# Ledger of designs, part 12: VHH binders against q86uu1r1256to1370

Target 1, 115 residues: q86uu1r1256to1370
Amino acid sequence: SKVCRGYLVKMGGKIKSWKKRWFVFDRLKRTLSYYVDKHETKLKGVIYFQAIEEVYYDHLRSAAKKRFFRFTMVTESPNPALTFCVKTHDRLYYMVAPSAEAMRIWMDVIVTGAE
Key: E = the ipSAE of ESMFold2; O = the ipSAE of OpenDDE; V2 = 0.75 times the mean of E and O plus 0.25 times the DockQ between their complexes.

## First folded at step 3 (VHH)

Design t02 (framework vhh_7nfr_2; at its last look DockQ between E and O 0.12; V2 from the best seeds 0.00; counts 0 for: pae E 11.5 > 2, unsure alone 63.7 < 65, placed apart)
Fold by OpenDDE, look of step 4:
Structure t02 (fold): chain B 115 residues (1-115), chain A 125 residues (1-125)
Amino acid sequence: as target 1 above (115 residues)
Amino acid sequence: QVQLQESGGGLVQPGGSLRLSCAASGFTFSSYWMSWVRQAPGEGREWVSRIYSGGSSTYYADSVKGRFTIARDNVKNTLYLLMDSLKSDDTAVYYCAKDEYGSGTYYDSGEFDYWGQGTQVTVSS
């Protein structure tokens, strides 16, 4: 399909928090964009296909704890079994799908788009 | 069909101990973070403790560090809160909560998918 839409939980880049975002895969634009919600009124980021190096399941559970100030920040995935990674030239994205089926779909379209 | 049911609350004296349990059903318990949240009379809900889906990581509010211990049994689909050295300020309704999204900070209301009905803990002389 030309476009794939849905919610994923994404780890922040600077602030290591897990936020639910509305993702839009656009094959024609060759972009993976994410917004605050499904209305797509507030763009939060764009991943260009040419920047994507690798897409893989986070089988190593590479997300870890991070100490911040006097507190231990939670960086582990809320659902490791549904966590996959999108590696770009500049950043490693951690994403949690709402289901195993959704994860397979998203990984497939992203991999196909990046080829 | 998700259900969370707390138990183990009661009346204890200061310095006493309690163990709360939360029986979970209707979802893959072992795949999700779980938390305890409490609400004292006249106060808002306060995050107490959180545990990783696999149980390897635990986190606590400053107010309960060193006194409370969160644990889970993924075979029994049960969440626990061991409360030692209880204080009058610990008096509250304690809720079991399912964590779908990890904010990396102490949780506010609305970040949990499901809640139990709560169990009353009263610490008084």
Scores: ipSAE 0.014, ipTM 0.300, lowest interface PAE 8.5, mean pLDDT 85
Fold by ESMFold2-Fast, scan of step 3:
Structure t02 (fold): chain B 115 residues (1-115), chain A 125 residues (1-125)
Amino acid sequence: as target 1 above (115 residues)
Amino acid sequence: QVQLQESGGGLVQPGGSLRLSCAASGFTFSSYWMSWVRQAPGEGREWVSRIYSGGSSTYYADSVKGRFTIARDNVKNTLYLLMDSLKSDDTAVYYCAKDEYGSGTYYDSGEFDYWGQGTQVTVSS
């Protein structure tokens, strides 16, 4: 399909915290938008396809860095094993997927759509 | 206290033009990315355009690219959306949105802050 949607937990918000948001990946519009809930009425942000540089998972490196007393956003995630990153030239986004399968699907869809 | 107040909407015929304004106060306007977001009747909010704090970099939704121009005046603390070749599909309430974090904050994703009631744009034949 041209559109992928579902819940992810994203880092950020007015207070540094993790917020559950409804994500909509729209290949035709070339946007990854996130909303308060599945009714898609309260838009909280957008990631522009043209700004996406990388999508990656770095749990092992984040865990190694923590052992050296270095903080990383991934290790402070509520579920580091299901956390992936979307890197743009202006922001770095951290997101937690509901499952390993969902994480792989979201990463693939975003990477493929950004091409 | 952050304040954002949209204005400039109205009724226009297809092919017409409008200029929207957003008056900002209560924060250092020149340090933040700003966006325009719209909400069509019965639909959710949709991103329209975004502008860098210094004004040099702009992004547009594909549906408005080439027809709309986003601009800002950091001395007057005002964001603009210049709308040309308006279509019925552009009918919506238009909101301006401030990023939660300044343009220098890279490692945190900000969310859109809305403070105004929006301004209604109706494109009718």
Scores: ipSAE 0.537, ipTM 0.801, lowest interface PAE 1.5, mean pLDDT 82
Fold by ESMFold2, look of step 4:
Structure t02 (fold): chain B 115 residues (1-115), chain A 125 residues (1-125)
Amino acid sequence: as target 1 above (115 residues)
Amino acid sequence: QVQLQESGGGLVQPGGSLRLSCAASGFTFSSYWMSWVRQAPGEGREWVSRIYSGGSSTYYADSVKGRFTIARDNVKNTLYLLMDSLKSDDTAVYYCAKDEYGSGTYYDSGEFDYWGQGTQVTVSS
């Protein structure tokens, strides 16, 4: 597959809230880009394949810390069972897939693209 | 083949309540996020509410927050929308939609790939 497109929900970089983003995996450009929506008119970020260090499943919640942090419930994953992480040199991305099948597909696509 | 069947609509007075249901088949319902959307006469479709696959996280449009409650039963493959404190601006056809996040490889030419036939909700004085 040369290109894979779809919505994922990700934690924002500057503003820590969960945001729906349109992701575009492009094997020829060797990028994982994301946009505000499917029209691809406003680029929000680019993850170059070479910057990707690890892709892993995140099933843990920060429940033990929520009592010590005001408004931290807003930052917890809305669906921990469908959350996976892409670790890069600069940042750890938290992404929520719409289904377990979609999560496995996206994780596999990103891992194989980063080889 | 994906099938979605809405029911429970009707005519109610302002301030009234309705409970919509959506029976789902042809896909693994428990693995997908689901949404309610609505379309008022002469307008485009408006997203109303979203529930994640496990049912633990819910989201609402500002126009319905505090009045509507989305729920799902993954054993019966059924999505629900409890609508309370209804007002005339809630008059619309309500659709159950399978979330577009379930198709990561293909272009989506609309907001959602699969829709029900809709159920009419009319709030009239």
Scores: ipSAE 0.007, ipTM 0.217, lowest interface PAE 11.5, mean pLDDT 77
ESMFold2 (binder alone), look of step 4: mean pLDDT 78; pTM 0.795

Design t03 (framework vhh_7nfr_2)
Fold by ESMFold2-Fast, scan of step 3:
Structure t03 (fold): chain B 115 residues (1-115), chain A 124 residues (1-124)
Amino acid sequence: as target 1 above (115 residues)
Amino acid sequence: QVQLQESGGGLVQPGGSLRLSCAASGFTFSDYWMSWVRQAPGEGREWVSRIYSGGSSTYYADSVKGRFTIARDNVKNTLYLLMDSLKSDDTAVYYCAKDSYPGYYFDSGEFDYWGQGTQVTVSS
């Protein structure tokens, strides 16, 4: 498939600022863009494929050791079981998928697209 | 008051060149990543290029890589997009956008300020 589209809930700069965003993965353009809504008129940001290092959810399991960080994004996620991270050279992006299947699909297309 | 003001758009023939400028004010320009974003007729906004606050690291969308060059002048507080080998597909309104980075290792924000845009038309 050339383009993957859908809603994900993305972490903002504050623990409480989890926001529903419309994500567009464009394999030909090699961009993962997110918008206010599905009309794709209000672009909020871009995750650059050149900067993507990893896509993972392991931190949700191993971060039990970091429970001492009371206000970590992982522990404050609306749904930790459906939360995955895209690690780039410059920053981390945390996203909540609407289902386990959606999470698997998003992680797979981002990983294969970034290569 | 943050302001971003684009200029340099216009009508150009396929294969031609244009230089876009974005004059920035109201913030410490040299501290922020800057981006160019475009919106083609009937389409959503799409990212084109970004440049590190110091100028030495640049990223491009595959559709423009090798044809466009992003540059900045931190003394003049100006961002540039040098567009070569223009194609009809490059027809769009081009926006200067301020990234929220630097600031946080976690994604602390997105594009927080936009210019008004400048029209680029590649035709005939």
Scores: ipSAE 0.035, ipTM 0.524, lowest interface PAE 6.4, mean pLDDT 78

Design u01 (framework vhh_8fcz_2)
Fold by ESMFold2-Fast, scan of step 3:
Structure u01 (fold): chain B 115 residues (1-115), chain A 125 residues (1-125)
Amino acid sequence: as target 1 above (115 residues)
Amino acid sequence: QVQLVESGGGLVQPGGSLRLSCAASGFTFSTYWMNWVRQPPGKGLEWVSRIYSGGSSTTYADSVEGRFTIIRDNDKKMVYLQMTSLKTEDTAVYYCAKDSYPETYYYDSGEFDYEGQGTQVTVSS
């Protein structure tokens, strides 16, 4: 199987809240899709591999402290040590993994897929 | 208030063509990216294509690249999916999907907000 699945908490929403989403990485289809839950009946978004520029960790706290005086309360990650970023041509995605191991796995499969 | 109404599906033989339509209402259509997504029988939803709010940029899933074309008409508030060289694996319910927030929300506009019952496409002999 070339598919990785699991829950991640992503930044988003009207007030830049954090939302738990079910992510599906499919290397053969070259898509990273996210759903409301594991039943995969309500698709909330797709990050397409063609658009991925970078995958990196833990810059959210630093950026909020230095740049965003008005927005530091809304953009700070609930767990900076487990937060990683997927930068695409048109959007920036912040995600919190449930563990350090899960974060490494997700970053590795996304980077490998984007190659 | 937001409504997306899909149409144009039907039964078609392999190698055939269909044009799907999506009529949008209840939001400022010209400021949102639009998408087509599909759900094959017994499988999860999969993304098919997206189009920039201004229409100048499009992206496609690898499985449909070169066969499908996404088009929009901002004056009519319509999105279309022109499908050619249809294959049996294209059989699915097709939904059009609006991004949750306008293109101006760079950091948090990554979620789909699709509403509607979709349109069934069946590719079979």
Scores: ipSAE 0.231, ipTM 0.639, lowest interface PAE 3.7, mean pLDDT 79

Design u02 (framework vhh_8fcz_2; at its last look DockQ between E and O 0.51; V2 from the best seeds 0.00; counts 0 for: pae E 15.5 > 2, unsure alone 63.8 < 65)
Fold by ESMFold2, look of step 4:
Structure u02 (fold): chain B 115 residues (1-115), chain A 125 residues (1-125)
Amino acid sequence: as target 1 above (115 residues)
Amino acid sequence: QVQLVESGGGLVQPGGSLRLSCAASGFTFSSYWMNWVRQPPGKGLEWVSRIYSGGSSTTYADSVEGRFTIIRDNDKKMVYLQMTSLKTEDTAVYYCAKDSYDSSGYYDSGEFDYEGQGTQVTVSS
């Protein structure tokens, strides 16, 4: 309930490709951070808890289709059934969990942290 | 190659103020969002603040909101962090970071890179 760590695959921000990142949910710091890998030496991004508006199962809506967002081709999720979304004020994050159980755990901790 | 050089750190007492600077080169500075991150002693990196390339909109970590102000100067390719009401918990090495998002297409809270050595801020009585 205080810290949750693990790999998730996410759609990149600038280059719309699917990238494996090491996520760290920290209830004390009130952040969901992600790194290149589990050594946590190269921070790639941070999601502030109070910026999180919604967490929901994608149901294959947005991430399952090839789409353009502006000038960049968005490829479909490598595993649509395990894809969930974290909507923030600034961005919609698409994340793919390694299992259905992991997906439910991550969605639950993120929703609880956003409260 | 992206280069970021932080400066302006130092020793201050609780309640004091400091202004950090970041000189940027090796990329089209005005096209990217910029961030400050920090590493407290013996702990991992944590995000502090973001400034957008368009409109100079800003966001802050809850722990620094109301005390810190992020500022950019696109002509000089500089980012600043004006810190006030400093606390011992603000003791850390501070890094500036280039966001991976550019203005070609959209504004976003994307991924970022950091390359500098950082600047030490120590708040102690």
Scores: ipSAE 0.006, ipTM 0.250, lowest interface PAE 10.8, mean pLDDT 78
Fold by OpenDDE, look of step 4:
Structure u02 (fold): chain B 115 residues (1-115), chain A 125 residues (1-125)
Amino acid sequence: as target 1 above (115 residues)
Amino acid sequence: QVQLVESGGGLVQPGGSLRLSCAASGFTFSSYWMNWVRQPPGKGLEWVSRIYSGGSSTTYADSVEGRFTIIRDNDKKMVYLQMTSLKTEDTAVYYCAKDSYDSSGYYDSGEFDYEGQGTQVTVSS
């Protein structure tokens, strides 16, 4: 698929709390963008495929460990079992999918896009 | 328009105290989490403290826990940062930051959309 859309819950960058965002995977643009909502009128961020280093399950529950983030507020993932990570050159993204199936789909498209 | 104005910065000796103030306007102040963040020389922005819209909850970075206290006055639309036992590593420009979204949502935004001009805090012997 050229484009994949849907909601993910993403950990904030400055303050490590969780916010639901509308994500758009675009294979042609080679971007993973996220917006405030599904209307895609307010862009909040863009992850370029070239910047992605790794995509993996958060099996260590790193998002829940306050001591890992010395200078940030950290809250536990709303669903650790559905939490995966997208590691870029300058940031580690923590994302929670709405289901196991959704998580598999998102991880697959992101991995294949980054290749 | 949203406006945040910090004040109270200055030069203090290690072990000293300082109280920062932030005057807010242009939004429903009592509906938003407020934050203090800082930028040390040559470093990126660091989160320092956060206070719930109603003032019933406060959180702190590990580096300032037990030394700093965040307070807000919703009637005056003010947020404060009382700093004690200051260290040289506390030297930074301190900013007041508004959360992007009000506190009525289920999910906490963890983001802020406005910052003030900042106030310089220098801790030196």
Scores: ipSAE 0.023, ipTM 0.292, lowest interface PAE 5.9, mean pLDDT 86
Fold by ESMFold2-Fast, scan of step 3:
Structure u02 (fold): chain B 115 residues (1-115), chain A 125 residues (1-125)
Amino acid sequence: as target 1 above (115 residues)
Amino acid sequence: QVQLVESGGGLVQPGGSLRLSCAASGFTFSSYWMNWVRQPPGKGLEWVSRIYSGGSSTTYADSVEGRFTIIRDNDKKMVYLQMTSLKTEDTAVYYCAKDSYDSSGYYDSGEFDYEGQGTQVTVSS
């Protein structure tokens, strides 16, 4: 399908705030947008496909960095094992999927769409 | 108390031009990226354009690239959207949105703040 929709929990604008958001991945528009809820009446942000540099799951790398007292948002996540990252040229987005299967689907769709 | 007041909407024919304005107050305008978003009738909100806090860098949705231009005037605390070659599918309520950013030394997945009333653009023959 050209569009993928679902809830993910993402780091909010304020430090240590995690918010449930409705994500819409649209291949034709080449955007990953997030809204307050599934009615899509309040847009909270957009990740542009052309700005995406990397999509990764790396809780082990995050743990290794923690050993050396380096901060990482993955260790602050409500569920590090289901947390994946979308790196753009200006921001890094941390998202928690509702399941391992959902995480794989979202990462695959975003990586494929960004190419 | 962030305040954003949109204006400049109206009825135009296909192929026409229109300029939207957004007056900002309640925050340090020159420190934040600004966005335009829109809601077509019966559809969800969609992002239109973004401008860097200093004004030198802009990004556009594919559907408006080459037709719309986002501009800001930090001295007047204004952001504008110059629309040309308007299409019926540009019909929507347009909102300006303040981008949020946390400069605490971590990457920020910031969120839009757009509590304005919006301005209606109708493209019809």
Scores: ipSAE 0.375, ipTM 0.716, lowest interface PAE 2.3, mean pLDDT 80
ESMFold2 (binder alone), look of step 4: mean pLDDT 78; pTM 0.795
ESMFold2, look of step 7: ipSAE 0.000; ipTM 0.107
ESMFold2 (binder alone), look of step 7: mean pLDDT 78; pTM 0.790
OpenDDE, look of step 7: ipSAE 0.008; ipTM 0.266
ESMFold2, look of step 15: ipSAE 0.000; ipTM 0.107
ESMFold2 (binder alone), look of step 15: mean pLDDT 78; pTM 0.790
OpenDDE, look of step 15: ipSAE 0.006; ipTM 0.250

Design u03 (framework vhh_8fcz_2)
Fold by ESMFold2-Fast, scan of step 3:
Structure u03 (fold): chain B 115 residues (1-115), chain A 123 residues (1-123)
Amino acid sequence: as target 1 above (115 residues)
Amino acid sequence: QVQLVESGGGLVQPGGSLRLSCAASGFTFSTYWMNWVRQPPGKGLEWVSRIYSGGSSTTYADSVEGRFTIIRDNDKKMVYLQMTSLKTEDTAVYYCAKDEYGSYYDSGEFDYEGQGTQVTVSS
């Protein structure tokens, strides 16, 4: 199948809110697009394959400098065990999958598509 | 109140050119990434292009790379889409969209509003 779609929860903007988004991975268009819901009528953003640098599991305690500013796991991610990162040259995306199997599938298709 | 008003669409023949405009108001335009997105007839929304708040960095969908140019004028609070070598598959309603938060935030999302502007590429 050349198209993978499903819900992921992604980190939002300045308030560090987490937002449920419908993601569509399309190998032919070479895009990872995300929408408000599965009807795909309101586009919220796009990650194009060329911009993807790496995909990796979440590093909850990320940077040494940020250790000075304490955050709880609840603040950082609603489910740290199911959180993965998509790094592009513009920004870093934090994604929460609905299950370990879904996380594995999403990471695999994104990495393969970025090749 | 945040407003984005698109204009410049119309009927054009294949191979032709159009310039779309988007007039922004109600926010600090110079600090936000701006985008163009489009909706072809009977299809979902498709991202077209993005421009950095300072104008120095631009990105394009593969389908429009080399044919479209996104430009902004922060003094006039305008973003433009220069379209050349238009194809029938470029037929769509075009919307401009601002990022939800300023470019110094890791939002990865945009808002869009308004009626858009209709571009029809036909012989």
Scores: ipSAE 0.130, ipTM 0.551, lowest interface PAE 4.2, mean pLDDT 79

## First folded at step 6 (VHH; framework vhh_7mjh_2)

Design k1 (at its last look DockQ between E and O 0.02; V2 from the best seeds 0.00; counts 0 for: pae E 13.1 > 2, unsure alone 64.4 < 65, grease 25.2 > 24.2, placed apart)
Fold by ESMFold2, look of step 6:
Structure k1 (fold): chain B 115 residues (1-115), chain A 124 residues (1-124)
Amino acid sequence: as target 1 above (115 residues)
Amino acid sequence: EVQLVESGGGLVQPGGSLRLSCAASGFTFSTYWMSWVRQAPGKGLEWIGRIYSSGTTSYNPSLKSLVTISRDNSKNTLYLQMNSLRAEDTATYYCATDDYPETYYYDEGEFDYWGQGTTVTVSS
């Protein structure tokens, strides 16, 4: 598919709290964008595919290789088992999927876009 | 109250140049990272680039040769210079705040506030 849309919960950038955002993956535009809600009227952020370095399930990586703050954010997640990370050259995004299937789908499409 | 107001849009011929402005108020402009984004008719949002509080810039690689972002902190104003405009650059252009950085290491930001946009039409 060319576009994938859905809600994910993410850690905020300015205010470090978990926020529900409507994500839009657009293969043609090569962007992962997120909005306040599904109406896509207020953009909250854009992640260009070229900026994405890694997509990983944080609980599958060694805790010794994670920075302390990232480990703390994952353990404070509303659902740590469904939390995955998108690492860009400037920022780490912590995202919580609504289900394990949704997490697999989002991680797969983002990895494919970043390759 | 945070306010961002874009201006400088209009009709321009192919190959022409245009400078857009974004007047900012209601926050400490000099400490914020700022971005430009655009939306062509019937298309999704496209990030153009960002300028850090230091004046350093980062651009969408597809647009880097066509645009220059600058800021004047004494006037609380963000600029977008566009050159060699093409029909595909027809869009509504928005300025936006990024997140206030907590540290340089974590600070790419999110867009918390948007302007209402200014429309650029490139046609002969």
Scores: ipSAE 0.000, ipTM 0.157, lowest interface PAE 13.1, mean pLDDT 77
Fold by OpenDDE, look of step 6:
Structure k1 (fold): chain B 115 residues (1-115), chain A 124 residues (1-124)
Amino acid sequence: as target 1 above (115 residues)
Amino acid sequence: EVQLVESGGGLVQPGGSLRLSCAASGFTFSTYWMSWVRQAPGKGLEWIGRIYSSGTTSYNPSLKSLVTISRDNSKNTLYLQMNSLRAEDTATYYCATDDYPETYYYDEGEFDYWGQGTTVTVSS
């Protein structure tokens, strides 16, 4: 399969709250899209592979605590240990996987897709 | 044509170690997730573990044996290092290419290609 689907909890861009979204990795389209739910009826955003710069664990636990960075307030992650980051040209995405295995899967497919 | 050829199986004593190899050809090995699975006599298929294209690994949490999966992309080879082998580790071991999962369960037929397997017998 060229598609990977599943839920991730994503931190909002403007509103720094954590929302559960349905993610769709599509190798052919070279996109990582996320929807409100698994029915994929309401698209909420698209991350293009070419926009992805880095994918990494939140080693610094930047999302583990409420922090004020410049003019951005970051709320604590619901699960720091399962939090990873997708850095794009214009935005840093914080994502929480439902399990360690899920996190490994998503990070790998995203990294592979971005290459 | 995709080919996977396992090797390294044989007879080993309990407590012993064994390294299995899987030679891959006919596809871009480095881009594929690879798994090891095994089937003991009279039992169903058991997933052992996976190595992602990134080189990270995941293992069956129910696995009692000490295992390490690695890959050498320059050799198109997958490895399974097994230590402290037990009688219950007796099985035919297969390497398989992984497909992207729709779920995060490893026991749902997520494999595209299989080798013919190599047999490991752990016996005193």
Scores: ipSAE 0.077, ipTM 0.508, lowest interface PAE 2.8, mean pLDDT 86
ESMFold2 (binder alone), look of step 6: mean pLDDT 79; pTM 0.787

Design k2 (at its last look DockQ between E and O 0.02; V2 from the best seeds 0.00; counts 0 for: pae E 22.4 > 2, placed apart)
Fold by OpenDDE, look of step 6:
Structure k2 (fold): chain B 115 residues (1-115), chain A 124 residues (1-124)
Amino acid sequence: as target 1 above (115 residues)
Amino acid sequence: EVQLVESGGGLVQPGGSLRLSCAASGFTFSTYWMSWVRQAPGKGLEWIGRIYSSGTTSYNPSLKSLVTISRDNSKNTLYLQMNSLRAEDTATYYCAKDSYPETYYYDTAEFDYWGQGTTVTVSS
């Protein structure tokens, strides 16, 4: 399909927290965009296909990340088995899919789009 | 309606152990992060630790050696195992529902739901 939509939980870039975002893969635009919700009214970010270097399973490569504040923050994935990474030139995105099937679908479309 | 009910508190001697329980209802327990927090008399809220839906845990570094958080999704129950208790561990202990998967909060004020708490008194 030309467009794939759905929720993924992604780790923040500046604030290393996990937030659910509505992702839109657009093959024609060659973009992976994410919004606050499914209404797509508030764009939060765009990943251009040409910026994507690699897509891989995070549970095979990532270690637990900790950020220490007054209240200790741990950036561990809520579900390592469903966590995958999208590496771009500028940023490494950590994403959690709602299911193994969803993860496979998203990884597939992203990889295909990046090619 | 979301409900969190803590239990297991009481009087314990220094060096003792105690396991607190939190019975959860009104939501899909297994899909949410859960935290323990406490408030000592005259002090502010203190975050103890969190257990993710995956079962992995995160602890306040000052309390990591003292506490273990676990969950039984089949029973919708959260646990806090405390060992080698000290007087300074005297507090009311609360279980809190995290906002995952929509958002992640590390400030106790941003938790969705809290129980009524169970009081732990460590005294000789």
Scores: ipSAE 0.010, ipTM 0.237, lowest interface PAE 9.7, mean pLDDT 85
Fold by ESMFold2, look of step 6:
Structure k2 (fold): chain B 115 residues (1-115), chain A 124 residues (1-124)
Amino acid sequence: as target 1 above (115 residues)
Amino acid sequence: EVQLVESGGGLVQPGGSLRLSCAASGFTFSTYWMSWVRQAPGKGLEWIGRIYSSGTTSYNPSLKSLVTISRDNSKNTLYLQMNSLRAEDTATYYCAKDSYPETYYYDTAEFDYWGQGTTVTVSS
């Protein structure tokens, strides 16, 4: 039914670097998908609504700090104030919105889809 | 005004193949992106893939090896080829007019138009 589209920056899964991705929230498909760019020709991943456990602002600034986790460095968020998290049963996604308003919109959209 | 009619569903054996069709009317089919979605019993809708007006496709990675989407703009028809079917592929399959053409990437859009669906049952 309702679709929301836009660029977000996310921490990569296998290679821990910050990547710009085109996100598509789709209430009919019950998915949050992300692509290389706005042309939606190369799908990079899908987050199914049923896998989402929590959506929250990064209050502890966890993504703002350089860290080593085992043998993979987690690099600092390019904008800690605009970073929010989508927690799934398998993974924690760190996402950076282009503005505070965009962050609020995306967090609200995703949390309502996960209910 | 927009009408989408899926067909080609039915009973198939595990490991079998099936091609679904979607007849479109009431809009300029060739200029819109089209999607296939499915709903298994007791589950939400699952996006299968999208075909762009150019003919380029994008697939749900969990289904990529099992499906092929194509279109025939001269017949206003969208197709879904499914291979190596399993019991978990039992679902109602819907075609959908993507409500957000590529030229409107920065505007909000709704996925408002999809058909009545065609049911695929994979059972021996």
Scores: ipSAE 0.000, ipTM 0.074, lowest interface PAE 22.4, mean pLDDT 77
ESMFold2 (binder alone), look of step 6: mean pLDDT 79; pTM 0.789

